VH-VL binders against Riboflavin kinase. Designs and how they scored, part 11

Target 1, 134 residues: Riboflavin kinase, of Devosia riboflavina (a0a087m355)
Amino acid sequence: MGIRLSGCVIHGDKRGRKLGFPTANLSIAPGVELPPDGVYSCIVWLPGQTTHHGATASVGNNPTFDDVKERRVEIYIHDFDGTLYGHELNICLLTRLRDMRRFSGLDDLTGQTERDVAQSRAMLAHHALTGLLP

## First folded at step 16 (VH-VL)

Design kn01 (from km03 with heavy chain G56S)
Fold by OpenDDE, fold request of step 20:
Order: sequence, then structure tokens, then C-alpha cells
Structure kn01 (fold): chain C 134 residues (1-134), chain A 119 residues (1-119), chain B 112 residues (1-112)
Amino acid sequence: as target 1 above (134 residues)
Amino acid sequence: QVQLVQSGAEVKKPGASVKVSCKASGYTFTDYYMNWMRQAPGQGLEWMGWINPDESGTTYADKFQGRVTFTLDTSISTAYMELSRLRSDDTAVYYCAREGDYEGYFDYWGQGTLVTVSS
Amino acid sequence: DVVMTQSPLSLPVTLGQPASISCRSSQSLLHRYGKTYLHWYLQKPGQSPQLLIYLGSNRASGVPDRFSGSGSGTDFTLKISRVEAEDVGVYYCMQALYWPYTFGQGTKLEIK
């Protein structure tokens, strides 16, 4: 029960990395239907692994900076410090947590990111207990 | 030695466009955000926005939204700032500056490019 | 936008004497992780700005120890313990916690 996506990992925003939330962008093939814009709890399968990891994903453009005109999928993989650039990742978007929003600054962004990750973790834990994980 | 070298002075008519270049050297170009500021004659500094060379993401100050465009040529470690629909109050020295360690401070600056807009 | 207010705007100083510049922000510049996103620049006559102090109190590379930054929240101070001739120029504070980044008006330091 979720939306499966696949894409090659490309560089994300290094500012997030500085804040402790290193992200990666997934190059999604043209024509693939993306879910509504927003932040999602998700799971990801790392290369060579059959077990999934928890993650927080955003779908859409960046309303704060308008730096990306195209909709993109950006993920933060929980409790993972490796590099995956150039690798193909499979993800499953599970629960939509919130709409995309504009941030007033770095602290606002940081605070919301922390909340998003916490909510994502909670949703993943709930799905695990209820057997709703794919 | 980190260096940012900007293109030369420009003289433009109102309504025209100007494109300023900023060539970076002495560091990995894609590892740092590039910011743009301007300074009208005898005035203070004004932030215009930034570009992320790693993914070419841009952020513009609202004042310049729709009129400014940041671009890159990573093959030559060069950032560009194009300002269109120029008016007299756009007359200023324009600076590119490297943002240090994603902490919002500018540790290296270009020498500045004077853009004069007059009829 | 966050308003940065510097004082004084003009600062005549005798060589060898100390100098102090105040910078106030309309909102706190303290990030929840403990960093203060207030930076100081010096623009010498006919030159580009140069970084003096970053994140409130850290001296940039090559900056003499006679320069120091202090403050917290909304009130910040740049101090020069002993002004030298090479310190002449316009000093700017800048906040980088909120978007857009905003600068103070600048403080012009001159030698008496």
C-alpha cells in the first residue's frame, strides 16, 4: 500500500547536509505519474539490500526558493550516512504528511524538517506494527 | 588561492539587459553557493539571491523576481547574472560572492562590475 | 524582511584608540542549533567587501585579533581594540538566518 517510484540518485541540497539532513534527488523518468506535492513518509531499498529503510521524501518544486521549476522527488534516508550518487533506488511513498510550504529562513526550515522526520518515523513505526508495510 | 573574477563595466540604456560573469578559481566550483549583491553609488549592499552550482538551483530576492536570472557554466567555473528591463536605479556595482560553508557568510568576493544605466 | 540597524553611521577614530560598532536586528538571529547568523564585513575605499567576522564571533582567515565580534539575539557589537590606518572603510553587518539576507546601513570609519 503505497506509491512506488524508482530513480537514479543525484545530488541534493548540501545546505540540508550541513543541518544534519543530507538529501538526495531522484531522477524520475519522464512520464511517470507523481503523487500530489507534499512531504511523505517513505521506505527505500538500498542497493544490494532486500530490507527497506525509513525515509522522508518531498514531492514537488521548492516553493521557498523557486529554484526548481520541475517537480522533483527528494529523499532523506533515516539513519544512513553513506553516499548513493549514481545508484538506482526504489522507494515507496506511504503517508502524505503535509503540503509543501514556504519558509521564512533557516531556523524555520530546520524546525519543520525535524518535525517532518519525526512524523515520518512515527508513521513508519505505526505501519510496521499494523503490518501495513509492503 | 580562491579568486572570483568578474566581467568588465557595462553601459546600458533603459529597457536593455545586462549579463555579468563571475569566473571562480582556486576551489571546487560546485561545492559552494554563489551569491550576488549590488551596491548603488554611495549606498549600502543589497542581496540579490544565490545559485547552487551543484544542482543549478536559484533563489532570488523578491525585488528582482522575474527580472534577474542566475546561470552557470560549470565547465569553466563561471556564474552569470542577467538583469533585464534595466532602469536608472539599477545603476550599481554588482558583486558575486562565494558563500562560505553554507553558513550565509561570503568569504570571497569578486572585484565588482559597474553597470551604468542611462538614457 | 529583517531590518538591520547599525550605529553610528559615521565613526571618526583616532589612531591607536578603540572603536565599537553596534548592530541590531529586528528579529533574533539565533538558530535553534546554537549558531548566530550575524556576519561583519569591511569595505575599504575602492575595494570589494571582505569578511571580518562570521557567525557572530569568529574571525575570518587573516583578520587581526584586534577585531572581535560579540552579542546575541538581536544586539551585536564589532570592536576594534586599536584602530589602524588600514581599518578605514565602511563596516556592514548582515543577517543570514532569514530570507532574504539583509545588510545594515554601513558604518563609515575614518581617522581623525
Scores: ipSAE 0.849, ipTM 0.932, lowest interface PAE 0.5, mean pLDDT 94
Fold by OpenDDE, last read:
Structure kn01 (fold): chain C 134 residues (1-134), chain A 119 residues (1-119), chain B 112 residues (1-112)
Amino acid sequence: as target 1 above (134 residues)
Amino acid sequence: QVQLVQSGAEVKKPGASVKVSCKASGYTFTDYYMNWMRQAPGQGLEWMGWINPDESGTTYADKFQGRVTFTLDTSISTAYMELSRLRSDDTAVYYCAREGDYEGYFDYWGQGTLVTVSS
Amino acid sequence: DVVMTQSPLSLPVTLGQPASISCRSSQSLLHRYGKTYLHWYLQKPGQSPQLLIYLGSNRASGVPDRFSGSGSGTDFTLKISRVEAEDVGVYYCMQALYWPYTFGQGTKLEIK
């Protein structure tokens, strides 16, 4: 079914935040095998909560930017505006939505991000209706 | 009161490397992207790339990919630009500039650093 | 890369007279959220560039209201209502919607 990961929350890209998609990076422990690169629909459990939130996650290096030399997990938690830095998060990657891609600019990035989030939400809704959520 | 102060002029031989520093003050260093531009003598401005001080993420223009490196020392609010394998056409004034509010405009600029590459 | 084309490249102006600089982009600079990622800079002789207008029409801090930016899509204009001696320099437009960021050739404003 889904791929479970856990990691400590560290800062994400603030430019994404400016666009309305604040992200966070998860510091995944060394040796943990990551799933194939791509964008995923996922759920996340916030600290101290038993309920999960929907999220959109990316796995891999960023083809557009030169800063990502190693694979990483970055998440955007839907409908959440809190701060989780330093906290350990558990996530479950549910559905792979697309491959990683290069972007020509800010609008291209924005558009794809919107599509990713929308598709992620749709997948989560479907899973909720079918009882496929953990 | 925001200021970007760059290191002094450099004279280099072809094939050498140069590292320019840019010390920021008057604002929270890690809250803004730092960009680098250059300007050859009598020419226009050319964007080189940016660095995200919060996570040290970098983006380089393709023209400089593999030859330029942006780094930071957040403890002293300083950004660095290192350009390697210098050639004569790298002769230019190099600028650091703060990107305003992640909107792609540069609201504060360093005074520039002249790098001269000559044999 | 997005090509930024300025006109004119040389702009002699009489003191007190208005000036206008055109900037054209090879692609639209309108972001889907409504912001236009076109910025204007002035580089005075012997100085670093300084921000004049950001996001198409917003004056940067300290910039006199003599300066105004307008335009949309691919066509933009920087206007100076009445040129002063301190306005001498090279004006650059820059797009920041696409990567890499790209500048116009620059327009050199001089006093006649």
Scores: ipSAE 0.852, ipTM 0.934, lowest interface PAE 0.5, mean pLDDT 94
Fold by ESMFold2, look of step 17:
Structure kn01 (fold): chain C 134 residues (1-134), chain A 119 residues (1-119), chain B 112 residues (1-112)
Amino acid sequence: as target 1 above (134 residues)
Amino acid sequence: QVQLVQSGAEVKKPGASVKVSCKASGYTFTDYYMNWMRQAPGQGLEWMGWINPDESGTTYADKFQGRVTFTLDTSISTAYMELSRLRSDDTAVYYCAREGDYEGYFDYWGQGTLVTVSS
Amino acid sequence: DVVMTQSPLSLPVTLGQPASISCRSSQSLLHRYGKTYLHWYLQKPGQSPQLLIYLGSNRASGVPDRFSGSGSGTDFTLKISRVEAEDVGVYYCMQALYWPYTFGQGTKLEIK
C-alpha cells in the first residue's frame, strides 16, 4: 500500500499557514527513491503516535547550491495545526492526484489547493486504512 | 527599525554581469519574502521577482527568466540579485523590498542601487 | 500579465485641494477569500517608493488619514482630501494577485 517515506521536518510554510493550509516540509535522505513528482493523497503518523492522520502531499526535487540535490515532500496534515519542526514524520503516499504545475497567482494557487485537499479527503474516505502502522 | 541596505552603484559594459546585495536588519530575515524591482531613469517601476528566504524558492518575472538569479546568505541576512548579459536598457536603479505578511505589498525598501550599462 | 492603467499620468494640483488618481486592472483583483490585492505607493523626489495603501483600502503605518483607497474588482481610486507640499511625487498602483506583480505606469503629482 503506497510508498512509505520518513523525513525530518525542516520548516513550516508560513504563506500556506496564512491561507489555512500549513505544511510540514520533509528532508528525505539521498538515495531514497521517490514516486513521480506530483500531488498525492497520503497518511501521516505524528511523532510518538501509531494512529494516522489524513494528509495531502506534494513531491518534488529541488537542486541545492552544491552537488547535493535535496528531494522534498511538503505535507499538509488535514485538521492539524501544530509545530513539528525538527521531528521525524512517517508518511505513506497513496494516490497521485495530479502533476505539479505553475500557478498564475495567489487565487489560482488557493483554488487548486482547495481542490487537492478535497480530492485527498475523498480518496482517504474510500480507503481501508484501519490498523495501519508506521 | 527595519532596514534594507543595498550595495553601491555599479558601472558595467554590455555583456557583463552585476550582483547587487541587500542586507536586512531589524526583523527575522526568514519570515519575509524579498522582492526585487528596477526603475529605468525617469521611468516607472518593474517587478523582477522574489526569493523566499525560508526555502530559497524563487519566482522570476518572465522577461528576466534566464538572465536573473536571486540568492541568499542567511548567516548575514543578505539577499543578492545577479543580472547577466547586460545591455544598455538594463540601466536602472535596482531596489530590494520586503514583502509584508505574504500579501504582496512592499512595506520596506532598500535605498536603491544604480546600475549603469555603458559601452 | 495583468495590465495596470493609471489616469491621469500627470496631475497638477493646487495646495489644499483634493486629488484623485484612478487605477484600472485588466483582471479582477479580488481573491476568493475576499481580499483585494491592490496596493499604492508614493515615490517622493529622490527617494525610494514608500507604501501608502495596501489591500485596497488599508493605510500603511504613519500614513495620514487624508489618504484613502477605494474600489473593487478592476477599478480603484486613491484620494488625497487636501494636498500638502510633502505629497509631491509619483504615485504607483500595483496588483499582487497574479504573478508577475505589475505596476501602473505612475501618476506624477505636482503642485501648481
Scores: ipSAE 0.731, ipTM 0.887, lowest interface PAE 0.7, mean pLDDT 88
Fold by ESMFold2, look of step 18:
Structure kn01 (fold): chain C 134 residues (1-134), chain A 119 residues (1-119), chain B 112 residues (1-112)
Amino acid sequence: as target 1 above (134 residues)
Amino acid sequence: QVQLVQSGAEVKKPGASVKVSCKASGYTFTDYYMNWMRQAPGQGLEWMGWINPDESGTTYADKFQGRVTFTLDTSISTAYMELSRLRSDDTAVYYCAREGDYEGYFDYWGQGTLVTVSS
Amino acid sequence: DVVMTQSPLSLPVTLGQPASISCRSSQSLLHRYGKTYLHWYLQKPGQSPQLLIYLGSNRASGVPDRFSGSGSGTDFTLKISRVEAEDVGVYYCMQALYWPYTFGQGTKLEIK
């Protein structure tokens, strides 16, 4: 009922933290298939825990000049403000909320992020109510 | 003491490329975006874009997209700006500047690098 | 692109007198979380720019308290309460809410 991924947290986004959306950036091995680029509702399992948290993820390519492209997943874990640097996270991407887009500036980015998180929370609440979360 | 030291002046012909370096010291290089600006003689300032040293992510002003490349070497705390297919209206002083606290203000600037494009 | 319009473009001032520079933005620079993304720089003759004021009204490190910034939305002012000889140069406002960042045309302050 979703697309499962794992990856190592390679850094946090300090600008995102300052804006109230601290994110974990995951490095995904080049041979792993990723879903289409976009923003997703998702759930995440923290290290050493069997329960999950709701999250909002963006999936995108991180191209290089080499023939190997590093795929990246950036995750905002709802209601969580901890340090996961260097740990492996397991996630499940559920609903694709939108395509990636360019922003006109910081306020546009902030507003879109708020809407994405609100939509992700709503989608996750609906899935939990109907018993469709994995 | 925060310091940004740029490479020296360059004279180029139309159609060539130029690469300007900006060596940073006195702070944690990966904690701050590096921005590039230029200033044509007698003119105002123009923002060219930034590079995030933490992730090597770049943003270019649309005017320069396709002609400019920002790179960095974190082992020597140095940022680079390369501008290709130079034309006479690219004659300017080019500046690197550190962005404070991710809020778009430039609290430290390099000394500037004059690039002259002429036949 | 957001247009930043400064006035005056040329500002002769007598030593010890106040000076005021206006900056207008074609778009509001107020972020939804309450910060104002307008910054001021001084470029002294022959030098690179230096930060004076950030986020509307905060003085940068080492900037004397005779400099102050004010304004919100689209209308901003830099004031110098008593101009000194070392204040000569070109003053620029810059907006950083929209991408690309954009600068005003500059205001050249000179001692009469």
Scores: ipSAE 0.713, ipTM 0.881, lowest interface PAE 0.7, mean pLDDT 88
Fold by ESMFold2, fold request of step 20:
Structure kn01 (fold): chain C 134 residues (1-134), chain A 119 residues (1-119), chain B 112 residues (1-112)
Amino acid sequence: as target 1 above (134 residues)
Amino acid sequence: QVQLVQSGAEVKKPGASVKVSCKASGYTFTDYYMNWMRQAPGQGLEWMGWINPDESGTTYADKFQGRVTFTLDTSISTAYMELSRLRSDDTAVYYCAREGDYEGYFDYWGQGTLVTVSS
Amino acid sequence: DVVMTQSPLSLPVTLGQPASISCRSSQSLLHRYGKTYLHWYLQKPGQSPQLLIYLGSNRASGVPDRFSGSGSGTDFTLKISRVEAEDVGVYYCMQALYWPYTFGQGTKLEIK
């Protein structure tokens, strides 16, 4: 069905939290192939759990100081506000919603994030994902 | 208690690069974006971009994209700005400033670093 | 880029009298969640800028209550109810809703 990934939560995004969309940044093991850059509807399993949460993920690259390009995965877990720093998450990326894009500012970012999350929730609502395991 | 201390003045020739440091103290370095501004002599302020010290994510104003790089050393709570291929119109005082609450206001500023570019 | 226009650019004021500085944005600075991303700074002679007002009307820590910010949308005003000698310097408005952040050109306040 989708693309399975796992990774360790390396930090949360405090700006996203202030806007109502807290994200977890995931450290993905070297050598793991990521899907094309973009924003995805997805589901996520928290550590030790077999039930999933709906989520919205972004996959993109972030050029580093050493000119090393590392693609990153940021996850907003729907209806969840806990902390998972240092824990492993299992994720299934389902539907690619859009390409990555630049934003003109904070209001543009906020509006697009709202649309992404709404679209992700809608896509997840008509999928039969009950009982799916990590 | 919050303090941002920048490196000293620099004199450079056109085509060179400069790296300005900004050492932070008195707060949790990773909780706040670090922004960079410049001010040419007798002129107003110009925003250059920010770095998020929690994830090293950067945003650069388009004017500087491709010439500026922001970096961090979180072990010593220090931010760096490097500007390459310097021109005479890059002569300015460069400031680091802490962004409050991710809301785009700068509640603490460094003392400024004069960079002079001349032949 | 969002253009920030200040008026006046030069503001001589008699000590003890009020002062008013206008700032106009080429685009609305109201975020959909209700905050206004307009900030004011003072740069005293020979110093770094310092924050005066954030998010339209909030006074920064240590700023006297004779300073106030008002306005919405595209039109903003910084008021000083009674100018003191320490208020001399260049005042900047800045918008932070759009990227890049942009500053007004500055208003130089001087005592007559």
Scores: ipSAE 0.751, ipTM 0.899, lowest interface PAE 0.6, mean pLDDT 89

Design kn01 (from km03 with heavy chain G56S)
Fold by OpenDDE, look of step 16:
Structure kn01 (fold): chain C 134 residues (1-134), chain A 119 residues (1-119), chain B 112 residues (1-112)
Amino acid sequence: as target 1 above (134 residues)
Amino acid sequence: QVQLVQSGAEVKKPGASVKVSCKASGYTFTDYYMNWMRQAPGQGLEWMGWINPDESGTTYADKFQGRVTFTLDTSISTAYMELSRLRSDDTAVYYCAREGDYEGYFDYWGQGTLVTVSS
Amino acid sequence: DVVMTQSPLSLPVTLGQPASISCRSSQSLLHRYGKTYLHWYLQKPGQSPQLLIYLGSNRASGVPDRFSGSGSGTDFTLKISRVEAEDVGVYYCMQALYWPYTFGQGTKLEIK
């Protein structure tokens, strides 16, 4: 159940951080097969922890950025405000929430991000109740 | 103090490419988005796009998509704007400008680079 | 694209008198978190543009208090309480809520 990935945390979108959604990019090893592009509900294991945290992950190229040629995995860890740069994270992508899309501006981005996070939280709660979480 | 210093004026023929540089100083280069604008003679300002020096992510205005390329040399805190397939209506002063605190305003501007396209 | 419409386009002003520039956006520039992504610039003759007002009503560093920005939604105003000679130039409003960023046509302020 779910798609497991591992990667080192690198810098994310600082603009998103300003909007309250700091994301972390995961440097995924070359050759690792990524799931279809989209936004996912996700769980993440922080370094040294056995319990997982909820997260919202995006997989693929961000259509808002024109020169991103490499598919990326970005995660927003819910209810977490620490820094993880340079750390290896294990994640599990669970439910695909939507396709990647181009945003018309900051408000559009913010609104969709809020919806994504809300949906992610809901799906995670559902998985927890049904015993589908690892 | 924050400074953005651009390369000198360019004269190009139609179909050629031009690459304008913008050297930043007085702040951490990778902490701010760099935007590019242009201004045709006697005309208003036109936004071309931005580049995120932290991860080199770019966003281009649709008008310039496929014809403009933003790049960086972070080792010397320099941003570059390359415009290809130049036309006469590309004649303009091109500006780099720092985006302040990711809020979409440009708090520091380069001095501008005149690019003249003529046959 | 969001259309920014400034008025007037030409603004002759007597020294010491107040000035007012209107900027209208085709869409609301109010972000859901309460910030208004409307900025004002001044381009003095022969110079690069310089930031005057950001996020609707905040004066940029070094900008005299005779400059003020106001407005909400789609209607914005830049006011100069007492115009000085150094205020001559072209004023631009710019929206930064939507991509692409778009500027108004510019308002040329001149001294009568």
Scores: ipSAE 0.766, ipTM 0.902, lowest interface PAE 0.6, mean pLDDT 93

Design kn04 (from km03 with heavy chain Q65E)
Fold by ESMFold2, look of step 16:
Structure kn04 (fold): chain C 134 residues (1-134), chain A 119 residues (1-119), chain B 112 residues (1-112)
Amino acid sequence: as target 1 above (134 residues)
Amino acid sequence: QVQLVQSGAEVKKPGASVKVSCKASGYTFTDYYMNWMRQAPGQGLEWMGWINPDEGGTTYADKFEGRVTFTLDTSISTAYMELSRLRSDDTAVYYCAREGDYEGYFDYWGQGTLVTVSS
Amino acid sequence: DVVMTQSPLSLPVTLGQPASISCRSSQSLLHRYGKTYLHWYLQKPGQSPQLLIYLGSNRASGVPDRFSGSGSGTDFTLKISRVEAEDVGVYYCMQALYWPYTFGQGTKLEIK
């Protein structure tokens, strides 16, 4: 029903953690076709689990990283604060919420992140996602 | 023992490029953003942008976009700033500085690199 | 860009007397989570800048307690309770809430 991806968690976002949005940064194999850049509502399966969590993902180049050669997927798993470094995550990207954009500063970034998470939670609350498997 | 050591002074003609290095030691290079500033003779400080050494992501002040490039060599804990299409008003001391705790303050600075652009 | 305005630009002081430097921002530097993104630096003659005060009022490591930062929103003050000879140099405020980061013009402190 969405776009299925998997990837290895390579590093946590240290700035995001400081702002209250700890993300899992996924390394995606070079040959994998990524969806259009943007911010998505999504669901994720943690290693060894068959139940999913809601999440908010960003795909591709963050506007503050315009020289980055590799595209990445950053996932904020809602209501989850554990560490997943070095593990594979299975995700399903659902609704594209917005394009990537440039921010005017730290407060702008923080506010947009809060809105993205709120939109993702709202979208996920309206889906019948019970029983989906990784 | 945190130290940032920059490359030596440069003299350039208008239209040329310059590449300044900043070698870091005494800390984990990938844990801190590296920022670049410049200071024209008799003038104040001007922020040019940063690079995240963990992933290579950059942000440039709009004034310098299209002319400045930040790069890294993480194997030797070194950041680079390259400024192209030099003009006489690019004459300045260029500084690298480490950003503390993602809070936008610069707790350690390089010694500065004088770049002189003259015809 | 956020404009940072310092006053005075030149500050002659008598050794042992207090000094005060004002910094005004064209926009509030208060982040929605309550931190104030205003920092102070000293550039001594012939040296690189060094951090004095971060996030409005925190002294950097090794900075004497005669230095203090205060203020809120758009108006900030750096105070030196008793000026010493080693305090000579140019003082800069900097905002880091908006990108690009911007500095004030500098305040040159001299012993008269």
Scores: ipSAE 0.719, ipTM 0.883, lowest interface PAE 0.7, mean pLDDT 89
Fold by OpenDDE, look of step 17:
Structure kn04 (fold): chain C 134 residues (1-134), chain A 119 residues (1-119), chain B 112 residues (1-112)
Amino acid sequence: as target 1 above (134 residues)
Amino acid sequence: QVQLVQSGAEVKKPGASVKVSCKASGYTFTDYYMNWMRQAPGQGLEWMGWINPDEGGTTYADKFEGRVTFTLDTSISTAYMELSRLRSDDTAVYYCAREGDYEGYFDYWGQGTLVTVSS
Amino acid sequence: DVVMTQSPLSLPVTLGQPASISCRSSQSLLHRYGKTYLHWYLQKPGQSPQLLIYLGSNRASGVPDRFSGSGSGTDFTLKISRVEAEDVGVYYCMQALYWPYTFGQGTKLEIK
């Protein structure tokens, strides 16, 4: 069981897109309590679909770029290249993978993102086998 | 055509602050990161940091952290750089520059703003 | 911080002759996806810097084919096949793989 959140998709990290990790920012309603800052394995339901997709989510600010003034939820949906701007998404944060951190450059960022996605996929596979997915 | 037009030269005393403006035109202001550099007389270029005009997020070089502030007025496609607690070694030409395609290169530059700090 | 070292710092050239500028980085500028985050700028006398080469070997818009960038890892070269009077100025290399962005010292190209 995880933490369920919902929000409208807004523009994400454009630098991430250049590196092959396009993210979507979720506008979370005021007053909704967010889990501790960090990177999470998560699942997401696309609009009109009952099946979920795997994703990697970040909660909190971006220490490297300081582009986020307030705590945000950003998701990278695995194996998905569609546009979801303006749509409401439901997500479920499952396993916390790591803390937020600063990066020394683009390669460091890319490497950690790859590791995060790999770990997220592994955790999702584990949850699927153990029947822990919602 | 893309243009970056900066404010005029400034003369300041040590301890004062200076605010330089950079007005962008010819492109969508919020689609490109704006970077700031400076160049002391007869010296090379020094990167100061960037601002994301879409969200207002900033990244400063450690050397300037706590003393420099990047701000925006998106309604007039203008970026601002404010440097406080000025000292003589802050005397330089300050440049704004558009970062092209999020690849860390600067494809368009302002004309530069000379800031002179002297007692 | 990544240190960028240019050589030479002064480059007198005869009109019509080729020129070559070296730039060395203290760390590799090769991204794991294959892009090289090394850029070249020219600052003509009394002007703002202008982009010449981006990502190692790509000429910026309007840049003559006399200019070429090459290199990999930590060693890079800017070449001018035939120097013209308008090529006078200070050339800078810059790395953008690591934060902060850092510039070389600059190479001043002059006509003999």
Scores: ipSAE 0.705, ipTM 0.887, lowest interface PAE 0.6, mean pLDDT 93

